# Designs tried in a protein design chat: VH-VL binders against UPF0659 protein YMR090W. Part 28

Target 1, 227 residues: UPF0659 protein YMR090W, of Saccharomyces cerevisiae (q04304)
Amino acid sequence: MSPMKVAVVGASGKVGRLLINQLKANDSFSTPLAIVRTQDQVNYFKNEVGVDASLTDIENASVSEITDAIKAYDAVVFSAGAGGKGMERIFTVDLDGCIKVVEACEKAGIKRFVVVSALKAEDRDFWYNIKGLREYYIAKRSADREVRNSNLDYTILQPGSLELNKGTGLLQPLDKLEEKASVNYSINREDVASFIVESLLHPNATVKKTISLVNGNEPMEKFIQSL
Key: E = the ipSAE of ESMFold2; O = the ipSAE of OpenDDE; V2 = 0.75 times the mean of E and O plus 0.25 times the DockQ between their complexes.

## First folded at step 24 (VH-VL; framework fv_flanvotumab)

Design s4 (from k3 with heavy chain E100Q; at its last look DockQ between E and O 0.43; V2 from the best seeds 0.00; counts 0 for: pae E 8.8 > 2)
Fold by OpenDDE, look of step 24:
Structure s4 (fold): chain C 227 residues (1-227), chain A 123 residues (1-123), chain B 108 residues (1-108)
Amino acid sequence: as target 1 above (227 residues)
Amino acid sequence: QVQLVQSGSELKKPGASVKISCKASGYTFTSYAMNWVRQAPGQGLESMGWINTNTGNPTYAQGFTGRFVFSMDTSVSTAYLQISSLKAEDTAIYYCARDQSYYFDTSGPFDYWGQGTLVTVSS
Amino acid sequence: EIVLTQSPATLSLSPGERATLSCRASQSVDSYLHWYQQKPGQAPRLLIYDASDRATGIPARFSGSGSGTDFTLTISSLEPEDFAVYYCQQRSNWPPYTFGQGTKLEIK
């Protein structure tokens, strides 16, 4: 089987950057495409990271422009977000940015789509009263809905609170998620990146799934088998 | 609006202890990490580490282990910095600063700062 | 650890002039570089994050650029209130996170 060609929207994010490195180092994948929003980022990825990069600002780009950027690839990962840049960008990036990329995938005939969302996005009781995050979760919930309503072979990953620790490779089983206190719903960014890779490598287990990602005691391999 | 309000200035003798508070408001305290930054007189900013306000786990930068303790009380949305066995060189302004939300995949700038707490250690 | 070196140490300019501040990292920090402004007797304030994004409420005359190891903060036309100390900070993938030593922008 030929290596999978993956385009990463949000490559400049922490998860995205980790993912780019992992894809680059994995023989199952060809050189990934970093979709970034600034020329400096393009130069960095091309000259310093050694991967292809596309100057495609999904906040401002048309569906056609995004389609042109990704049409040569087999799968798209969406890991972009406003990242606290304000409510406007929650709408233009987290919500409409994701929707535009979904539409671009459909237009390009790309079926495989992996999106990084947020833990319990569909559970209003969970996030409604988190001050500062309500709008974010509204966007994520809505984006996830659009993804589910698409014709894509999607995987919606919903990580807990993101941490900057080295990956453990250990996840909390979905059927045991509630055994953890909500305050312990966390996951290392590197593990999120790792699971994105695993999702791409195991479509039978992950296609058309919404998967909560929290660190636990179960190896990813076992976690995937339980899906 | 987001606010971080720190406790007032402290004057301490060497060997004493001090506990600085940082009360957060305008956002959900447990959804954003809290960082501590030291600034000695006439010097630059120095990162001391942070506390995970969700789990309560502290992370200390090199040089800030042992005598420095991060803690929190979620019931009052307050983070604390305790310094024990104070030395003259601990004289500085100490800032609490909010990290971005745990739910955002960002590079984590400190977007909101407390007003700072001056700790003076003098014989 | 990653060391951030800011230059110049002191920059003396007049209102209306263009200010260019440099921050160099000992190793790549990707775009995880932030700029802060600190005025005398005040807490630092976030200016630019992720190398080039302006924080909320920051005037358009402030801009950031760069990636990897070389970063620049530019103030297109200095206002009297812009004279302060500026710090860069890196938040790369792994701790420790560090600040630069600061650039003092003073009025000529």
Scores: ipSAE 0.443, ipTM 0.803, lowest interface PAE 1.1, mean pLDDT 94
Fold by ESMFold2, look of step 24:
Structure s4 (fold): chain C 227 residues (1-227), chain A 123 residues (1-123), chain B 108 residues (1-108)
Amino acid sequence: as target 1 above (227 residues)
Amino acid sequence: QVQLVQSGSELKKPGASVKISCKASGYTFTSYAMNWVRQAPGQGLESMGWINTNTGNPTYAQGFTGRFVFSMDTSVSTAYLQISSLKAEDTAIYYCARDQSYYFDTSGPFDYWGQGTLVTVSS
Amino acid sequence: EIVLTQSPATLSLSPGERATLSCRASQSVDSYLHWYQQKPGQAPRLLIYDASDRATGIPARFSGSGSGTDFTLTISSLEPEDFAVYYCQQRSNWPPYTFGQGTKLEIK
């Protein structure tokens, strides 16, 4: 059984970098493709990390250009975002960038798609009146709807607040999610990356699912078995 | 217009405690992490860590995991740094600084800084 | 943890000269490298973010370059107000987020 070839859109981001390293270190996967927006990032991934890289700026790339970049791959992960580089990029990257990648997957015949979205994106009452988050969540919710309406074998991951601490491998059970409302909805980026890897390895449990990701006390392996 | 206004300077004895406030205005407090930076007299900038203002979860740099506590009160858009069991080497200016990044990404620069709070600890 | 080493520690120049300040990271920080200016008695001020992007209100004589481990701040023609201490900062995936030790730019 041949290793899975994964292309990572947003590979230079904090989740993306962790994911690339975890995919590279896992024998179930071939060397991943880092899709990045600058030549310096291409050089970094090729020379320092030792993986394939594509210079494809999702904000400005056509669907055809994205299709060409990913067409040799089995699965695509979308973890790109505005990254604090302007409110407009929420729409051109988080929303339309995601939509273009979905369309590129459909054109290339790539079924497996994992997207990093945002916790409770479908619950407007949760986010609508949190100052500074409305536009971000409008984009994420709209992108999630486009993903659900596609013909892809998608997984939508909705992490809470992303943190840079060492991952624990422990998640909050979905039926106990609201117990975190009085504490916090957070997850370490390393655990998001690990869950992306596990999602790809367990399609029976994760395809066509929208999954809230918050750190808790349940081992990730058990969490996946209960999906 | 974004502003971070810190509480006034403090003169303390060893063993006392101090709590520094950083009042934010002109933006959504819970959308940007708040960082704390120490600068001892004549020295450079030293990152102490940050608090996720949406979740309240603090992250401490190495060396700041015991006597230093980050907290916040979102109802008044204020971050706090508490230092217990003060030592002479805690004498420094303490700055709060806003992370430029949006809610789910804390990789941006510190785009706005408080004016600094001088804490002097003398025997 | 990622260590940022700035060089030189002190740079003595005259107004009108070009200043070149270096920051080297012990590991790649991609482009998540920021530069700050601190004048005596003042809080630091953001100059350059993401290696090369000027912050709002920063004059064009300030420029940044580099990626990975080697970064440079350049002031093309020094003005009297530019004599200050300059710090680089990394914001990569390696907490804690760290500063370089600073370069003091002083009047020759």
Scores: ipSAE 0.011, ipTM 0.553, lowest interface PAE 8.8, mean pLDDT 88
ESMFold2 (binder alone), look of step 24: mean pLDDT 91; pTM 0.935

## First folded at step 25 (VH-VL; framework fv_flanvotumab)

Design u1 (from k3 with light chain S31Y; at its last look DockQ between E and O 0.43; V2 from the best seeds 0.00; counts 0 for: pae E 4.6 > 2)
Fold by OpenDDE, look of step 25:
Structure u1 (fold): chain C 227 residues (1-227), chain A 123 residues (1-123), chain B 108 residues (1-108)
Amino acid sequence: as target 1 above (227 residues)
Amino acid sequence: QVQLVQSGSELKKPGASVKISCKASGYTFTSYAMNWVRQAPGQGLESMGWINTNTGNPTYAQGFTGRFVFSMDTSVSTAYLQISSLKAEDTAIYYCARDESYYFDTSGPFDYWGQGTLVTVSS
Amino acid sequence: EIVLTQSPATLSLSPGERATLSCRASQSVDYYLHWYQQKPGQAPRLLIYDASDRATGIPARFSGSGSGTDFTLTISSLEPEDFAVYYCQQRSNWPPYTFGQGTKLEIK
């Protein structure tokens, strides 16, 4: 099979950058597309990272503009977010940004869509009292719902708190997630990126799934087999 | 609103210990990392490291291991910096600074700072 | 570790003038570069994050640019309250995270 062409929305995020590097290093994939907000980012990805980049600010771009940017690709990864930079951007990036990308995928005929959401987004009891995160989770929950209602072959990844440690390749089994204390709901960003790659490589196991991602003791290969 | 309020100035003798507090309010304390930054008189900012306020796990920058201890008390949303065996060169203003939430994939700028705590070590 | 070098060490300008501050990294930090402003006797405050994004409440006269190893903070027209020390900080993929040595912007 020909290498899969992947466009990464949110390539400028730390998970996104890790993902870009992993996609470049994997022969199953062609050179990924970094979808970024600024010309400086475009220049950086093209000149320094060595990947193609599209100046497409999903916060302000139309569905048509996003469609044009991604139409030549086989799969789209959405790993963008406001990053706590205000209520407005939660709506325009985390929520509507995701929705617009979903619509653009549908318009372009792209079926494979992987989105990075948040752990227990559908569980209000988990997040509604977290000051500073409530609005974020409302957006993520709503975005996830739109993804599920789409005609895409989606995978919703719901990672725990993101850490800046080296990837372990080990995850907590889904049926044992509740065995961990909430303080232990964490995952290294590199492991999130790795699992995005695995999701793309294993559509039979990951399509139409919502998957909680927390580091544990189970190798990703085994984790995927258990899905 | 988000606020970080630090304990008051300290005057200590060499060899003594000091414990600085940083009380957080206006947000969920355990969802954001707390960083410590040192600034010697007339000098620049130095990253000391941070504490994971969810797990309590501290990370120390090079040069700030051994005598420096990060801790926290979640019940009062407070982070602590303890310096033992104080030296004259420890004289500085120490800042606590909030990182962004663990749940956000960001570059982690320090968006809120304490007002700083002056620690003076003199004979 | 990644070393950030700011230049110039001191910049003397008058109100209304344009200020250009540089921050150079010893190796690429992508665009994970932040700028802080510290006025005398005060704690630092976040000014620019991710190389070019203004923090909440920061006036439009402040702008950041650059990626990789070369970054610039620009103040288009200096106000009296802008005279302070400015620090860049890198938060690249992996620790340790470091500050530049600072640029003092003083009134001429």
Scores: ipSAE 0.715, ipTM 0.897, lowest interface PAE 0.7, mean pLDDT 95
Fold by ESMFold2, look of step 25:
Structure u1 (fold): chain C 227 residues (1-227), chain A 123 residues (1-123), chain B 108 residues (1-108)
Amino acid sequence: as target 1 above (227 residues)
Amino acid sequence: QVQLVQSGSELKKPGASVKISCKASGYTFTSYAMNWVRQAPGQGLESMGWINTNTGNPTYAQGFTGRFVFSMDTSVSTAYLQISSLKAEDTAIYYCARDESYYFDTSGPFDYWGQGTLVTVSS
Amino acid sequence: EIVLTQSPATLSLSPGERATLSCRASQSVDYYLHWYQQKPGQAPRLLIYDASDRATGIPARFSGSGSGTDFTLTISSLEPEDFAVYYCQQRSNWPPYTFGQGTKLEIK
């Protein structure tokens, strides 16, 4: 029908930047909103990228401030994270930042929500002893549970290790995910961004789903049809 | 407090081998790739490639196959560069640099560098 | 492979002057362009990432601009410690990730 208006929390990250460019270039979407943390980032997205931007620091913003920033939009994508900048920010951004955005969506009447989480977050035996990632996964698992318990039309994306290679558009089928265990669970950031776009365009297949994203050999379109 | 501390300078003869270490601290070693950068005397920076610290899978830039091996030991948060069959033209400073995060979606600049290891191959 | 060409090779200026350093890419790197400073005997230091964002602790006199193929590092008023070699680096969406050959900023 009308082009979808998407707000992107964490637009300054690599996935977020790829997503903003893909949304801008796709006629199914209106100009996206980049929700960013600094004035320099606002200036960049407005002047260099040519999209809307909001100075809303998710770590420190109230739910009311976030609600005001997103209320004119149809869908929200949460792709923000601590970025390796300290364990406190895992709690204040990855966990509570996500929760505040969920609450803001509920207050604003925005149903469509996509979050970038982490592969196998529900499987404590998988991640509990991965050195240096336990706290990150605790936060992601807890955030995912809050998303699932919300009233939103959510999609939880759980990518593997993020790689920089050009996207292939090819995913590992969910029923064959464990074939990657002896090689690696990885996905190119461009494919994560592309799948966010496809998730927004295919709500019947992706709403209220938790989806493991690992590169493989199955075209993304066929992957979505099997969800 | 992110730190990359490299092993000390090496003086080698042609045909020998060297193994440079880069010990990381102040962050989760397996969350970021580790890049290796060469700088010959009086020259610019040349990326040699990186190692995926989650899998141990190396990626080598063109021209750095065969004699150059990236490896790691995650138990001590250390990346290694081994150069075999050393040649005079291998004389350079070798840097490790923290690369792109695999879990934290970052912009990917080399934000932290080791102090460099000078390898001198006698002519 | 994306080639970064920096100009000039050497820039001779006095303290207090404005420095303008250029980096041109052989094909678009969008905004994935980083600037590093290297003083003699030291490792490179990140100055600017993603074309225009200052790294933590970098003084405001350093600024970056540009996108696509043409990028500029500007130092608004040179301090004595700014005389060094400057490198640009592209981190576009696909490897290989390359450096420019450097611009030496020296005291006139």
Scores: ipSAE 0.181, ipTM 0.627, lowest interface PAE 4.6, mean pLDDT 89
ESMFold2 (binder alone), look of step 25: mean pLDDT 90; pTM 0.930

Design u2 (from k3 with light chain S31L; at its last read DockQ between E and O 0.76; V2 from the best seeds 0.00; counts 0 for: pae E 3.1 > 2)
Fold by ESMFold2, fold request of step 30:
Structure u2 (fold): chain C 227 residues (1-227), chain A 123 residues (1-123), chain B 108 residues (1-108)
Amino acid sequence: as target 1 above (227 residues)
Amino acid sequence: QVQLVQSGSELKKPGASVKISCKASGYTFTSYAMNWVRQAPGQGLESMGWINTNTGNPTYAQGFTGRFVFSMDTSVSTAYLQISSLKAEDTAIYYCARDESYYFDTSGPFDYWGQGTLVTVSS
Amino acid sequence: EIVLTQSPATLSLSPGERATLSCRASQSVDLYLHWYQQKPGQAPRLLIYDASDRATGIPARFSGSGSGTDFTLTISSLEPEDFAVYYCQQRSNWPPYTFGQGTKLEIK
């Protein structure tokens, strides 16, 4: 069993950057590929972080260009998003960017795919009236449906409210959280990155799953065993 | 259109208290943290800390752990900064700023700012 | 705590010139550096986030570059409205998050 070669789309985002560090530090993985959109980012990841990098702007790249960037890899993680850079990029990155990467994986024969989505994306009543987020959730829900309809060994991660605190490594089931009198859907970005790593290491438990991620009191490995 | 509207300027004597409001509109108040930023006369910007709008829990930067209290009222989409035992050195413009998104995976730039509230502490 | 040091403290230039403003971090902040503009009597305005991304409505003459500890804001051809104070801010992985002390860009 050789170390897994992972390509990370959205490596310059907070989750993606934390993931790159964790993949690099874990002997189960070969040096990851950072897929980034500027030459300065390529230079940074190659020269300062010490990982492989590809200049592939997902928003503007063709499926063929994305296929060429990822074809030597075993798994792809999609953690890219508009990041507040305007409404149009929600559709061209969060939605169509994800779809193009799915298609590129299919063309390249890469089966393992992990995507960072959004908590309760299937529950329109939860998000439909949240000002400024309706379009984001429409894109995430639609992307999730395209991922589910693919032939990939996918994992869809639906993190709750993203926070910047250091990760705890502790999760809880969403249904247990929602039984409580006071519900806080928070998840630290570092814990999202850690769960991506654990998902890749536990395919039997995570392939073809949609998994809600919220912080709690249960260690990730116990949480994964219950899936 | 996202907008943060702060309460008006305050003239206070040393030892008094002030409570500054910051009313948010054009977005869901609980979808973003709220930061408070101080700018003393002729000085730069200094983050005082933020309030988690989901939980109401404040986090204070070093130097702001005593006389400064962040609070909020989600029913009116408003964050508050209370400063007690005012000192002359508290004379500054105080800004609220929209902090990190709980939904978008951003690095948390302050993309929208209130207009600022001048607090003058003078005998 | 990560300290951001901006240089120069004051930059005197004429309209049409190129401005280059520096921000140096005391330790790496990866790509997580933001630039703000503050005109007299106004609140700060986000210009550049994540080192190089322009905020909504910011003209193309503003650009950012850099990573790690060394970051640059460039204004390719100064316009009269660009004479202001510029602040950098870091948002590394963990708090505290800090501002630089500012660079005043003034008319020569």
Scores: ipSAE 0.546, ipTM 0.812, lowest interface PAE 2.5, mean pLDDT 91
Fold by OpenDDE, last read:
Structure u2 (fold): chain C 227 residues (1-227), chain A 123 residues (1-123), chain B 108 residues (1-108)
Amino acid sequence: as target 1 above (227 residues)
Amino acid sequence: QVQLVQSGSELKKPGASVKISCKASGYTFTSYAMNWVRQAPGQGLESMGWINTNTGNPTYAQGFTGRFVFSMDTSVSTAYLQISSLKAEDTAIYYCARDESYYFDTSGPFDYWGQGTLVTVSS
Amino acid sequence: EIVLTQSPATLSLSPGERATLSCRASQSVDLYLHWYQQKPGQAPRLLIYDASDRATGIPARFSGSGSGTDFTLTISSLEPEDFAVYYCQQRSNWPPYTFGQGTKLEIK
């Protein structure tokens, strides 16, 4: 099969940037597209990282503009977010940004869509009283619902708290998530990126799935087989 | 509103110990990392490290191991910096500063700062 | 560790003028460069994050640009309250995380 062409929304984020490197290094993929917000970022990805980049600010871009940016690609990864920087951006990026990208995929005929959400987004009791995160989780929950209601071959990844450690390649099995204390619901960003890659490589196991991602003791390969 | 309120200034003798507190309010303390920054008189900012307020795990920057201890008390949403065996060179303003939430994929800019605590070490 | 070098050490300007501050990294920090403002007798305040994004409440006259190893903070038209010390900080994928030595923006 020909290498998969992947566009990454949120390429400038930590997970997105790590993902770009992994996609670039994997022969199953062609050079990925970094979808970024500023010209400086475009220049950075083209000149320094060595990947193509599109100046497409999903916060302000129309569905048509996003469609034009991604129409040549086979799959789209959505790893963008407001990062807690303002209520407005939660709505325009985490929520409507995701929705617009979903609509753009549908318009372009792109089926494969992987989105980075948040752990237990559907469990209001989990996040409702986390002061500072309520609005974020509301947006993520709603975005996930829109993704599920789309006609896309989607994968919703719901990672725990994000850490800046080297990837381990080890995950907590889904059926054993509750065996971990909530304080240990964490995952390294690099492992999130790695699992995005695995999701793209294993559509039979990951399409139309919502997958909680927390580091554990199970190799990703085995984790995927258990899905 | 988010606030970080630090304990008051300290005057100590060499060899003594000091414990600075940083009380957080306006957000869930255990969902955001807390950083410590040192600033000697007339000098720039120095990263000391941080504590994971969810797990309690501290990470120390080079040069801030041994005599420096990060801790926390979640029951009062407070982070602590303890410096033992104080030296004159420890004279500085110490700041606590909040990271973005662990749940956000951010680069971790320090969005909120305490007002700073002056520690003076003098014979 | 990644060393951030800010220039100039001191910048003397008048209100209304344009200020350009530089921060150079000894190696690439990708886009994970932040700027802080510290006014006399105050704690630092986040000004710009991720190279070019203004923090909440920061006036539009402040802007950040750059990537990799070269970053710039620009103040289009200086206000009296803008005279302070400015620090850049890198938060690359791996510690240690470091600050620049600072640029003092003073009134001419």
Scores: ipSAE 0.852, ipTM 0.936, lowest interface PAE 0.6, mean pLDDT 96
ESMFold2, look of step 25: ipSAE 0.457; ipTM 0.774
ESMFold2 (binder alone), look of step 25: mean pLDDT 90; pTM 0.933
OpenDDE, look of step 25: ipSAE 0.816; ipTM 0.926
ESMFold2, fold request of step 30: ipSAE 0.212, 0.317; ipTM 0.659, 0.708
ESMFold2 (binder alone), fold request of step 30: mean pLDDT 90, 90, 90; pTM 0.933, 0.927, 0.925
OpenDDE, fold request of step 30: ipSAE 0.829, 0.800, 0.832; ipTM 0.929, 0.918, 0.930
ESMFold2, last read: ipSAE 0.506, 0.406, 0.488; ipTM 0.796, 0.757, 0.798
ESMFold2 (binder alone), last read: mean pLDDT 90, 90, 90; pTM 0.932, 0.929, 0.930
OpenDDE, last read: ipSAE 0.833, 0.843; ipTM 0.930, 0.933

